# Ledger of designs, part 8: VH-VL binders against q9hc84r5073to5261

Target 1, 189 residues: q9hc84r5073to5261
Amino acid sequence: CICSMWGGSHYSTFDGTSYTFRGNCTYVLMREIHARFGNLSLYLDNHYCTASATAAAARCPRALSIHYKSMDIVLTVTMVHGKEEGLILFDQIPVSSGFSKNGVLVSVLGTTTMRVDIPALGVSVTFNGQVFQARLPYSLFHNNTEGQCGTCTNNQRDDCLQRDGTTAASCKDMAKTWLVPDSRKDGCW
Key: E = the ipSAE of ESMFold2; O = the ipSAE of OpenDDE; V2 = 0.75 times the mean of E and O plus 0.25 times the DockQ between their complexes.

## First folded at step 1 (VH-VL)

Design n23 (framework fv_necitumumab)
Fold by ESMFold2-Fast, scan of step 1:
Structure n23 (fold): chain C 189 residues (1-189), chain A 119 residues (1-119), chain B 107 residues (1-107)
Amino acid sequence: as target 1 above (189 residues)
Amino acid sequence: QVQLQESGPGLVKPSQTLSLTCTVSGGSISSGDYYWSWIRQPPGKGLEWIGYIYYSGSTDYNPSLKSRVTMSVDTSKNQFSLKVNSVTAADTAVYYCAREPLYWGFDYWGQGTLVTVSS
Amino acid sequence: EIVMTQSPATLSLSPGERATLSCRASQSVSSYLAWYQQKPGQAPRLLIYDASNRATGIPARFSGSGSGTDFTLTISSLEPEDFAVYYCQQRSDYPYTFGGGTKAEIK
């Protein structure tokens, strides 16, 4: 299963459903319904690309967070001497490309493209401050994912699964229900 | 289905600029899921990656060519282009354009265009 | 840059035989490795990505394995259409680099 986000608002779910959603908060991209594989969870922080905070304003991802077992990995892009560079925080400590711990490997391609691999699960997540992609084996995660990335069921009928367990008519409507309510950002909705 | 097609002059004189365009059909170049690359292959030899461009205009080039190469993208025409300055006989090759989904490999290639550098 | 070495340079086999092609990286590329097939006069075709995942439309007789620095492409039973040049490519670091190729030819 493969989920992607690009252009700050365009999403493709694990089963290939495309939709557009412009959020200004932290949202659950994916989490396990039943904690089978370390309670794997992915979160995306969004913000406005400029100081203008209007409904039509472009959204830019700020950070992607991965929770796996007891570990917390944050991928973000920061300015270093006027240029963008990837920054990976492993349990809040900055780490360099090639770092690995407890079956989790991190790498950086170029200056901004960050990748996290969990080889035992066949899981790979990439983020460069503009584009996100998560890859999960269908054999391990089928019928056990929820969030903005939808269900990994190989059936688009169930892709727009909302937080309350119902299926929305549009995945745009589904996406807003995956808001993390206590993210505590001004203007968050 | 996605198709890529290279176009440009088949013959370039030494010291001049080689200019090629790749036209994408059946899919949009204005997608953050893909990088768009140029790869070349001298006759009878292996493959050499030249560089990529993202739809935003961001590029990375092979250091061996970086001083001579520029790429550009025109999302309104669904095209991206390559310029190689100060060419020599060593730049004679079949030039391919290709699509790369984020970190998968080059899943679609153009048919290639032979560029000969000769006086 | 990461240097990719393929062996053998030429593999002479008959249709129906098993082919095993090797690709070695000068430093670890994790699983960030792809395999391509190229027939005379044609563009390369993606066979395998992320070391072991078969690309869309690729027959089951093609399989990839390995991680780190040592990788193998296996063709379980060669068909006449499989006689071609095969390239491995690392995508762990820029510049992307390709191996020198292995030519599978009829014995």
Scores: ipSAE 0.006, ipTM 0.477, lowest interface PAE 14.2, mean pLDDT 85

Design n24 (framework fv_necitumumab)
Fold by ESMFold2-Fast, scan of step 1:
Order: structure tokens, then sequence, then C-alpha cells
Structure n24 (fold): chain C 189 residues (1-189), chain A 124 residues (1-124), chain B 107 residues (1-107)
């Protein structure tokens, strides 16, 4: 099951449903319904590329967060001396390409493309500040995912599953329900 | 409670610059979830959006007015301002300042708080 | 710019009657549409956002529907305080644009 986001607002769910959603807060991309594999969870923090605040205004992903077991990994891109660099925070500590702990591997391609692998689960997540992709094996995660990435069921009919357990007519409407309420503390709405 | 209050001269001569200030109280202009807007309404007519400004100073203006309009923000005074250059009788209107809220950061936007409006007449 | 057209321009009804107000966009605005109420001498007041979500404190008699280019504001049973001018506004693209307004007046 592969979930992707590109162009700041274009999403493709685990079952291949495409939709456009323009958020500027933190949303649940994916989480396990039943905690089978370390309660794996993915979050995307979004902001505006410029200060133009319309529904059609371009959105830029700020950070992608992964929660696995008791670990938190944050992938973000920062400006260092006028240069864009990927920054990986592993439990709030910066780490370098090649770092690994408790079955989680991190790597960086070039200067900005960050990758997190959990080989025991066949899970791989990539992020470069513009595009993300999450790959999960159907055999392990089928019928156990919810969030903006939809359900990993090999059936598009249930992809627009909302937080309240109902299915929306459009996945854009579904995506809004996966807002992380605590993200509002940081001034997003 | 958040309140917005417009201030500025009620009469401006043709060809001069119209200057208005909006003072925000009960809330801070320095917030990532809000854009600060000006909207006008000529007597007996509908609403026209002029533009908005983010607390960082970034702006978006109505293209019909862009060549004559400038907005600025003063976070230390909790104020934002509008200047309209080269005014004519067509600029006579009630001018409102308003807060543009990005509700839940989801792309749902609306004007949640408005000032009471200030009438500006352009006449010699 | 996206042109918003409201109809009718004037709606003459009695208290207790149902009011239906229409708003049409020249281009699709998806569900990025808000409705405002304005009384004489006052600033507009938000009623509905995202086409169908009622703003905080707005009575249940107000409801919004529609998507794409065609939108409706419904007041199920008019109260005396509901006689006002109503504006629709799109925020799908810049510049933000308002409809010409529908005036609800007492018959």
Amino acid sequence: as target 1 above (189 residues)
Amino acid sequence: QVQLQESGPGLVKPSQTLSLTCTVSGGSISSGGYYWSWIRQPPGKGLEWIGYIYYSGSTDYNPSLKSRVTMSVDTSKNQFSLKVNSVTAADTAVYYCARWEDYYGSGSYHFDYWGQGTLVTVSS
Amino acid sequence: EIVMTQSPATLSLSPGERATLSCRASQSVSSYLAWYQQKPGQAPRLLIYDASNRATGIPARFSGSGSGTDFTLTISSLEPEDFAVYYCQQYGSSPLTFGGGTKAEIK
C-alpha cells in the first residue's frame, strides 16, 4: 500500500484514490486502528508557501513526523547559511544519515531527501520538504489503517473514512477530519 | 473579546491619499492563523474586498485596486493600515477592517470579526 | 475573477415563511463559499462557511447547501430579525469576491 503527497496539496491514498486537500495545520496521515506494530503513526505539518491565505493558495509541508513504539522521528528541511538541508530529529536529537536505533534506520540522499525504514515491518517513508511517500506491506497492515492516506484494504470504496467512522462523499472532506487538535497550540487554525 | 476599530479622516479630497488604521484589541495580530483585511462598501452597493496582510508584512491585494493600494502592519501597536492613492468619488464608501480566519488550518476561511466601519467621503 | 451572482435581488416574505436564496459562481469554487447577513448601519455577520457549516451562535433555522457553482441559503422559518441583506462570498481563488446581495424584506 503506497500513499503519496506532491505539489503541497495532491494526495493519493493507500488504495489509489486521488484527491486535493489544502491544509495548513498538522494532520494524521496514517495510524493503526488496532495497535499491532508499535502503534505506527504518521503526521504531516503544513503551512502556506507564502502569506496568501485562500483555499487555492499553495501549501508547503513543514515536517513529517513518525511515531513508532515510544520513538518520535521528525523529518524537516531547514535553511543553513542560505542552503536547504534535511534535518532528522530522533527523539528530539539531530541525527546523521546512517543512524539506527531499535530497528529504525534513517538515511539522506543528496542534501534534502530523508528516508526512514523499519525493515522488520517492510515500512519505508520518504520526505524532502515537498513530496512524501509512505510504503506499507498489505500483508501486515490490511484492514488496520486510518487517516488521510485512507484504508489499506485494496478497495477504494472505503478510502474516505473519517475520524468519526463514517465515509465521506469526497476524500477532501475526509481529510479535514484528521486534524490534530493539539497542533492549534502552535497558532495554526 | 476581540474587537476591531477603524480610524481615519471622514473626508478626503480628490487625488489625495486615503489613510485608515485598524486597531485590534482583545487579541494579538501576531498569529499564524489570521490575515487582516480591508473590505469596502459604496453607499447603496455591495461589498468589495480590498486585500489582506499577514503579521509578517506579506500582502494579497484585489487586482482591480493593486496599483493604488498599500497595506502595512505594526505588531507593536497591534494595528494594521490601509492607504489608497489618487482617490476619486468612486472611492467613497464605508471601509471595514476584518479578521480573515483560517478555521482549523484546513483551507476553511471566513471573516469572523469585523470593525463597525468608517464612512470615507471623497469630495472637494 | 470569479463573478458571484445572487438571486433574487429582493425577496418579499412574511414572518414564519421559508426563505430560499441562491448564489451562482461563474467558475467552480468547490465548497469554498460563505454566507453573511448585514443589517442597515452594521457590519456583515458570518452565518455559514464551507457551503454548509453553521458558524458559532447561528440559529439552526439557517442552513447552507450546494457545491461547485450552485449554492443555496435556506431559512426554514423567518423571524423578524432575519429581514436583512444576505451576501455570498467565494474564497476558492483570489481575489475574494462577493455576490450582489439578496434583500429579504417584510411583505
Scores: ipSAE 0.006, ipTM 0.509, lowest interface PAE 12.5, mean pLDDT 86

Design r01 (framework fv_roledumab; at its last look DockQ between E and O 0.46; V2 from the best seeds 0.00; counts 0 for: pae E 10.3 > 2)
Fold by OpenDDE, look of step 17:
Structure r01 (fold): chain C 189 residues (1-189), chain A 120 residues (1-120), chain B 107 residues (1-107)
Amino acid sequence: as target 1 above (189 residues)
Amino acid sequence: QVQLVESGGGVVQPGRSLRLSCTASGFTFSSYGMHWVRQAPAKGLEWVATISYDGSNKQYADSVKGRFTFSRDNSQDTLYLQLNSLRPEDTAVYYCARDLWGSYEYFDYWGQGTMVTVSS
Amino acid sequence: AIRMTQSPSSFSASTGDRVTITCRASQGISSYVAWYQQKSGKAPKFLIYAASTLQSGVPSRFSGSGSGTDFTLTINSLQSEDFATYYCQQYYSYPLTFGQGTRVEIT
């Protein structure tokens, strides 16, 4: 099961359904319906503002968050000496490429492409600020995912699964239901 | 300076195959998504395909799906477009174009194009 | 697919003229429009994105406006080098689509 997003708005679900969704808030990209493997979940924050002193960003970039077990990994892009660089926060602490903890590996390819691997699950997530890709083994996650990435069922007909458990007429309509309410962000509740 | 140079165009019969190349220079090729856009003679522009910076994601126009294959070799700063089962309507100048800022939405730099003619 | 319809298809103008090209989308696409210039026998050149944002290096005489379905490219004072074909392009959703083009010819 491979889910991807281009430009922050063009999605391809785990089962290959393409749709466009332009949200300004934080959304659930995927989560386990039943917590089987560390209650894995992915989020996209379209405007991530970090309080980290190491992140001197003039703007709030997009951030992809990975929650696995008790760990929280945030992938975002920051400006360093006028150049964009990947910034990986592991439990709110900036870490470098090659960092590993509790079965999670993080790396940076090039300058901005960040990668998170969970070898025990065969899970890989990449993000560069505008494009992400999540790869989940079908053998483990099939019939147990929901969110903007849809279901992992090899069936496009059920990809537009909404938060309330119903299937939307379009995945665009589905996508907005996965809003993570945030009273700090205008229009995100 | 950003440069894109297409090659591989030519005249072929319907049903045949052709492989186009686009060699990039003047920028970090591996950091950018790329596109193919074509233009039939005396016609407008038509988006053909988009590939992510690492080649892990690809998008195709419906008109070429199943026939065209987009790939890239970042070690060689080169794009490839494999054109299979060519049709007369595929006759066009084929441009490679660079993606702007990873948007995968529009094209900031274009090559000069390579002409593909499909005729019996 | 979203259809982009440009108007007019072609017209003649003189240097110094104010030129306006229109592009209409088959559905609402917010401001997700780009504009390109293509001179005869040459590759397209990127001009505008987000309907109204000029690409770096593009002369200020070029401007874009519009939102929703109707978009406009304006050349405030046409220069000799501006005679070309212009294309709008939507990127609201895939597939990416272009208008049919507007050829600006010299009178």
Scores: ipSAE 0.234, ipTM 0.744, lowest interface PAE 2.1, mean pLDDT 92
Fold by ESMFold2, look of step 17:
Structure r01 (fold): chain C 189 residues (1-189), chain A 120 residues (1-120), chain B 107 residues (1-107)
Amino acid sequence: as target 1 above (189 residues)
Amino acid sequence: QVQLVESGGGVVQPGRSLRLSCTASGFTFSSYGMHWVRQAPAKGLEWVATISYDGSNKQYADSVKGRFTFSRDNSQDTLYLQLNSLRPEDTAVYYCARDLWGSYEYFDYWGQGTMVTVSS
Amino acid sequence: AIRMTQSPSSFSASTGDRVTITCRASQGISSYVAWYQQKSGKAPKFLIYAASTLQSGVPSRFSGSGSGTDFTLTINSLQSEDFATYYCQQYYSYPLTFGQGTRVEIT
C-alpha cells in the first residue's frame, strides 16, 4: 500500500486513486482505524504557508508528522546558511541522520529528503517538504487505514472514506473531511 | 550555473521513432521534478510531460499519451523522452525544463531545445 | 483541460510605453499563473509566478496581477530588450496549459 503527494496538491491513495486537493490546514493523511500497531498516524501540516494571494505558489514549507506509540516525529525543512535543509524533530528534539530510538529509524537522503523507517512494521515514509511517500505492507494494514490516503483494501470502491465512515463520490470531497481543527488558523475549524 | 542540454532531435518520416535526452548540471538533479515542453514552428508553447524527482509519478499531455514515454536516470543526471509513432504535428522544438524546487507546476530553467521534424 | 486565452495576439509599442497583456482562464484558477518571456530563437525565460510574484533578477518594470480568471502582465516602461513573445501558463491542474502568446513589437 503506497500513498503519495507531489506537486504540492496531487495525491495518490494507498489503492491508487488520484485526486487534487488544496488545503492550508493540518490534515490526517493516514491513521489506523483500530489501534493494532502503536496507533500509527500520519499528518500533513500546511500551516507554514502564507495566507496572502502570493501564497498560492506551490512552494511553501510543509511539515509531516508521524505518531507511533507515544512518539511524535516531525519532518520539515528549515533555512541553514540561506539553503533549505531537512529537519527531523523526534519528540520535539532535533536529531541527525542515523538516529534511532524505540524501533524508529530516521535518515536524511541528500539535503532535504527525510526518511523514517519502522522496521518491525515494514513501514517507510519519505518527505522532502513538498513531496511525501508512505509505504505500508498490505499484510499488516489491510482494512485498517483511513484518512486522505484512503483505505488499504486492494479495492478503490471504498477509497474515498470520509471521517464519518461514509464514502464520498470524489476523494477531493473526502479529503476536506480529514481536517484537524485548529482555532489558531483562520478557516481551520 | 543550472544547465540543461537536450539532444537526439532530427528529421524522421511519419511513423518512426526518436529518443530525446536532456543532461543536467549545476544542481541536485535527483531533488527536482522535470518536464518536457514543445513548440511547433510559429506556434505557442505546449506542455508535453512531467516526471517526479524519483520517477515514480508521470503525467502526459493527451496529444502524446500512449506514444511518448518519459523516464529519468538519476545516476547519470539525464532525462529521456521516447517518441514513438511520430506524426507531422509532433514537429517542434522540444525543451526540457526544471520546476521551481520540486513544485512540479512551473518551469524556472529551460534548455535551449532540440528540433524534431517529422516529414515525408 | 483549462484553456488560457491571451489578448492581444500582437502589440506594437515604443520604448517608454506602458504595455498590458491579458490572460483569461476558462475556469477559476485562484492565482496559479506563471508568465514567461521568449525572444526569437531562444528558450522561454521565467518571469512571474503566483500571478504577481517576480522571479529573482526580473526587472521591477515587470508586474503581474489578477486572480480567479483574469490576469495581466504589465511592462511599465518598455525597453528595447523587452521585444519578445509573452506567455501565461496555468498550474492549477493537469494538463498544464499555456496561453497562445502575445508578441510585443518595438516600433
Scores: ipSAE 0.006, ipTM 0.561, lowest interface PAE 10.3, mean pLDDT 84
Fold by ESMFold2-Fast, scan of step 1:
Structure r01 (fold): chain C 189 residues (1-189), chain A 120 residues (1-120), chain B 107 residues (1-107)
Amino acid sequence: as target 1 above (189 residues)
Amino acid sequence: QVQLVESGGGVVQPGRSLRLSCTASGFTFSSYGMHWVRQAPAKGLEWVATISYDGSNKQYADSVKGRFTFSRDNSQDTLYLQLNSLRPEDTAVYYCARDLWGSYEYFDYWGQGTMVTVSS
Amino acid sequence: AIRMTQSPSSFSASTGDRVTITCRASQGISSYVAWYQQKSGKAPKFLIYAASTLQSGVPSRFSGSGSGTDFTLTINSLQSEDFATYYCQQYYSYPLTFGQGTRVEIT
């Protein structure tokens, strides 16, 4: 199952449903319903690109977080000498490309695209601030995912699963229910 | 290698203004969020303000909101904290400190501090 | 705001002692706690993040533990350079808050 986001606001779920959502907070992209494989969870932190935030304003995803076996890996986009570059935080400390710990491998492709691999699970995640892609084996994760990336069931009818367990008519409406309350960001509690 | 050097502190009367500066060296300044943390004489630490790596997001403690303005110049590796309408309770050593904005706000490097005394 | 309460406020210890400092959050903050050491007249020094992870270069006699609301900093065998004031800090949510500090003084 492959979930993608591009242009900062356009999403394609694990089963191929497309939608557009302009969030300004942290949202659950994917998490296990039942903790079978280290309680794998993916979070996306969305941010307005400019100080003048409006409903139509462009979104600039700042960070993608991966939680796995109590490890916390954050892929973030920062400015280095006036240029965007990727920075990876592993358990809240910066690490360089090629770092690995407890079966998790991190790398930076070029200067901006960050990648995390969990080879034992066949999981790969990439992020560069405008695009992300998460790849999860159907054989391990089928019937056990929820979040903005939808269900990995090979059936689009259940893709728009909301936090309360009901299915929305629109995945755009589903997406906002995956808000992570976060008083670290104004308006996200 | 990493250094943060504060300046601009001094003794002023209530209602007056000061501008604090913090010059950074030894790291890619533009990649880090920065904070001001203060400590009144014989008291504990109090967070004052945060600024993101690009200056687009700022947070202020309620006690200084509307009076203090935080800014940064990434081309000069320098932070500025404008202190307006100073009160006796603003008397403290002001430290600038480094974090990774929007990720985790713990402070891995601190400057030596600059003393601000507001006294009549 | 999340209130961080440390105990004790101060105590006297001798080199070789095991000392434990407690920090309690007014609400659940997962593991989002850092610890700092401040020596007289100096800026704070970073010791621990994520409640239990030692910063590179910090001696192994320091350890942190806890999650949720209750956190501890332990110094297993106190050395002369460890006499200082220690602060916990939560970074779970804004405003960022510190404990009031615990002073470890020589007997």
Scores: ipSAE 0.007, ipTM 0.532, lowest interface PAE 11.0, mean pLDDT 84
ESMFold2 (binder alone), look of step 17: mean pLDDT 92; pTM 0.944

Design r02 (framework fv_roledumab)
Fold by ESMFold2-Fast, scan of step 1:
Structure r02 (fold): chain C 189 residues (1-189), chain A 123 residues (1-123), chain B 107 residues (1-107)
Amino acid sequence: as target 1 above (189 residues)
Amino acid sequence: QVQLVESGGGVVQPGRSLRLSCTASGFTFSSYGMHWVRQAPAKGLEWVATIWYDGSNKQYADSVKGRFTFSRDNSQDTLYLQLNSLRPEDTAVYYCAREYYDSSGYPYAFDIWGQGTMVTVSS
Amino acid sequence: AIRMTQSPSSFSASTGDRVTITCRASQGISSYVAWYQQKSGKAPKFLIYAASTLQSGVPSRFSGSGSGTDFTLTINSLQSEDFATYYCQQYYSYPYTFGQGTRVEIT
């Protein structure tokens, strides 16, 4: 199952349903319905200010967060001497390409394309600040995903599954229900 | 001054192949999803295929799936449509078209069209 | 696939007339409908998106309405340049589909 986002607002779900949604909060891209494989979860924060960034900054970059078992990996882009570079935080600590811990491997292609692999699960996630792609094996995750990436069921009819368990008429309407409530920021929606 | 120009059409025999091109100018080509739409003589419009801004996702109409291949070269601002195993029913004017985005970035249909290139499959 | 059916297929009108073209989707598509104008020998021209929003540069005599399954395109005072074929199109889901077209001919 492959889920992608590009152009800041265009999504393709695990079953290939396309929709457009522009949110400015943190949303669940994907999480396990039943915690079978380390409660794997992916989040997109549309306004992520790094620890060193000023809160008054007009714009903060996007960040993609991965939760797996007890680990948290954050992928974002930062400016270093006027050049964009990928920044990977592993349990809040910056790590470099080639780092691995507890079955999770991180790498950087070029200067901005960050990649996280969990080989035991066949899971791969890439992010460069503007585009993300998450690859999950159908054999392990079928019938067990929810979020803005939809269901991994090979059936587009159930792709627009909302947080409350109902199916929306449009996936754009579904997408807004995956807001992370405990991470709500002033002025987000 | 946004423009799309198609080329590569012609008259071919059934079973043959043809490659259509569409050259873009006047906009940031690499930021837009693109489409091919065809129209048979004296008939209506039929959507053929789409390709995402970076070429990572493609969708095809069932009537052409497995025979037509859509690709793009963002460094040359050019789209390609490879037509294989052509049939008489593929006879049509082929248009390339740009996906429209409003000020919020939402995609809506096709705002810019080329003038089309004629593909005739006969005898 | 979502089927788009236009009505009528063809009709005659005179300049100054108010004309209405209808488009019906085989299932609910919210407001994800666009309208195009095509003149003989020319590429289609984008008129309306999101069922009712006029594209910049399109004359105000054109308007669109509808939601769900039933949509309409209205031309309030037909001009000589408006004699053309009009198409509705859904962009709710792939494959994208067009109506069969409505030809507006001069009386």
Scores: ipSAE 0.000, ipTM 0.466, lowest interface PAE 14.9, mean pLDDT 84

Design r03 (framework fv_roledumab)
Fold by ESMFold2-Fast, scan of step 1:
Structure r03 (fold): chain C 189 residues (1-189), chain A 122 residues (1-122), chain B 107 residues (1-107)
Amino acid sequence: as target 1 above (189 residues)
Amino acid sequence: QVQLVESGGGVVQPGRSLRLSCTASGFTFSSYAMHWVRQAPAKGLEWVATISYDGSNKQYADSVKGRFTFSRDNSQDTLYLQLNSLRPEDTAVYYCARGLRYFDWSPGMDVWGQGTMVTVSS
Amino acid sequence: AIRMTQSPSSFSASTGDRVTITCRASQDISSYVAWYQQKSGKAPKFLIYAASTLQSGVPSRFSGSGSGTDFTLTINSLQSEDFATYYCQQYDSYPYTFGQGTRVEIT
């Protein structure tokens, strides 16, 4: 099952449903319905690309977070000497390409493309500050995902599963129900 | 059907204890944060406590800290609230409510029990 | 603790009326507000979260708006089943707090 986001607002779910959603807060991209594989969860933190905060203004991904077992991995992009560089925080500590711990491997391609692998689960997540992609094996995760990435059921009819367990008529309406409250208040309302 | 059923309420004198229980059915209890909310007669709603899906994080209202203990048994789909050192102002209907899956934070509580009455009378 | 103040405390309305209930937070809580409906003798029903997102199954005549400190719940065309007490709740930070409630009674 492959889920992607590009252009700050365009999503393709695990079963291939496409939709557009402009959020400026943190949302659940994916989480397990039943905690079978370390309670794997993915979150995307969004913000306005510029200081212009209008309904039509472009949104940009700020950070992608992965929760697995007791570990938290954050992928973001920072400025170093006027150049964009990927930054990976493993339990709030910066780590370098090639770092691995408890079955989780991180790497950086070029300067900004970050990748996290969990080989035991066949899971791979990539993020470069503009585009993300998450790959999950259907054999392990079928019928056990929910979030903005939809269901991993090989059937698009159930992709717009909302937080309350019902299916929305549009995945855009589904996407807003996956809002995560955040006490930081970094332009999130 | 998704359902929460509270029990354990009653009439007690100040300083005594009660244990409230809430049994869940029709959903995967171990995946949800849970809450206790109370309502005194003819008054509004007051949040009492929140417990994470795995029981590792617990939050309490200041008025009940040190007196109430929140716990859960995911193998039995049951929530417990131990009420100690009860005061007349603890008199209320106590509701258990379902929060978000895997989160301590809740945008709201979408499933509520019928409530159980606790009366603390001298 | 963040204090949530609702206005009015109560009012009378007729079916077909547009009713507006306001909720004010003592500090900036972004959009972390939920709304509930409670009918006499019953447990609350979840209506809205994130200030404006309608819970599935809630009629479209209900809507929420606001951000920061001022929030509004609107019922565009009041139906007989809407006579109830309405509560706002903040979930920006612990302890979670509710407004005192607004009772909507039939005229």
Scores: ipSAE 0.006, ipTM 0.463, lowest interface PAE 14.1, mean pLDDT 84

Design r04 (framework fv_roledumab)
Fold by ESMFold2-Fast, scan of step 1:
Structure r04 (fold): chain C 189 residues (1-189), chain A 121 residues (1-121), chain B 107 residues (1-107)
Amino acid sequence: as target 1 above (189 residues)
Amino acid sequence: QVQLVESGGGVVQPGRSLRLSCTASGFTFSNYGMHWVRQAPAKGLEWVATIWYDGSNKQYADSVKGRFTFSRDNSQDTLYLQLNSLRPEDTAVYYCAKDFGYYGSGSFDYWGQGTMVTVSS
Amino acid sequence: AIRMTQSPSSFSASTGDRVTITCRASQGISSYVAWYQQKSGKAPKFLIYAASTLQSGVPSRFSGSGSGTDFTLTINSLQSEDFATYYCQQYYSYPWTFGQGTRVEIT
């Protein structure tokens, strides 16, 4: 299953449903419904491209975080968009391209495109501040994903699954329900 | 090897303006959020303002909002804090601080030596 | 704004003592707490983030714990260089707020 975002606000779910959502906070891109493979979770931290905070303003994703539990250790890998170089933080410590630890590999392609791989799970995530792509094997994650990336079920009818377990009429309406409640910013919605 | 050096403090009368600067070295300045934190004489720490790595988001404490303006020049590795309409209660040591994270996580892993602003008549 | 309250405001201790400083948030802040040490006339020094993670270079005698609303900084065997004021800080939500500080003074 492949989930993508481009242009800062355009999404394609794991099952191929497209929608546009202009968020202003941290949202769950995907998480496991049942914790089977390290309770894998992906988060996208969105912001306005300028200091203005209006509904019509362009959104600039600034960070994509991966949470993964390996051997009872909770790992956080954060890919942060930088103008001249991307940076990958491993448990909030900067690491260089080629770093690997606890089954997680990181690399930077060129200077700005960051990539994180979890080879044992066949998971790969890339991010450059404008585009992200998350690739998850259907065989491991089918029927066990929720979030803005939707369900990995090969069935678009359930893609707009909301946090409360109901299906929204539009995935734009679904996307806002995946706001991270533990927000560090007053203006999140 | 991270260094932050503040300058621009001084003694001014109420209603006047000052411009504080902070020059950064030893890290990729353009990739980190930056902050200003102040400390009045014999008092605790008070957060003043946050600016993200690219200048795209700025947050201010309510006590300074509308009077202070935070900016950064990534080409010069320099921060600026414009202090307008200064009041006696703005008297404090002003510290420039680096965010622990890239995007302004709110944790301050390195601090400058501080520059003293005294507002007195 | 989230209020951070430290206890005690000050206390006297001797080298070798185990000292504990508490910090309480006015609402749940998960683990978004940092701790700082400030010596007289100097800038604060970053000690701990995410409530319990030591910053590189900070001695292992320092430890942090807690989640939600109640947080603790512990120094297991106080050294002469540890006499300072300690501040907790929440970075869960703007505005960022600090506790009032706890002064650790020599006996």
Scores: ipSAE 0.006, ipTM 0.484, lowest interface PAE 14.4, mean pLDDT 82

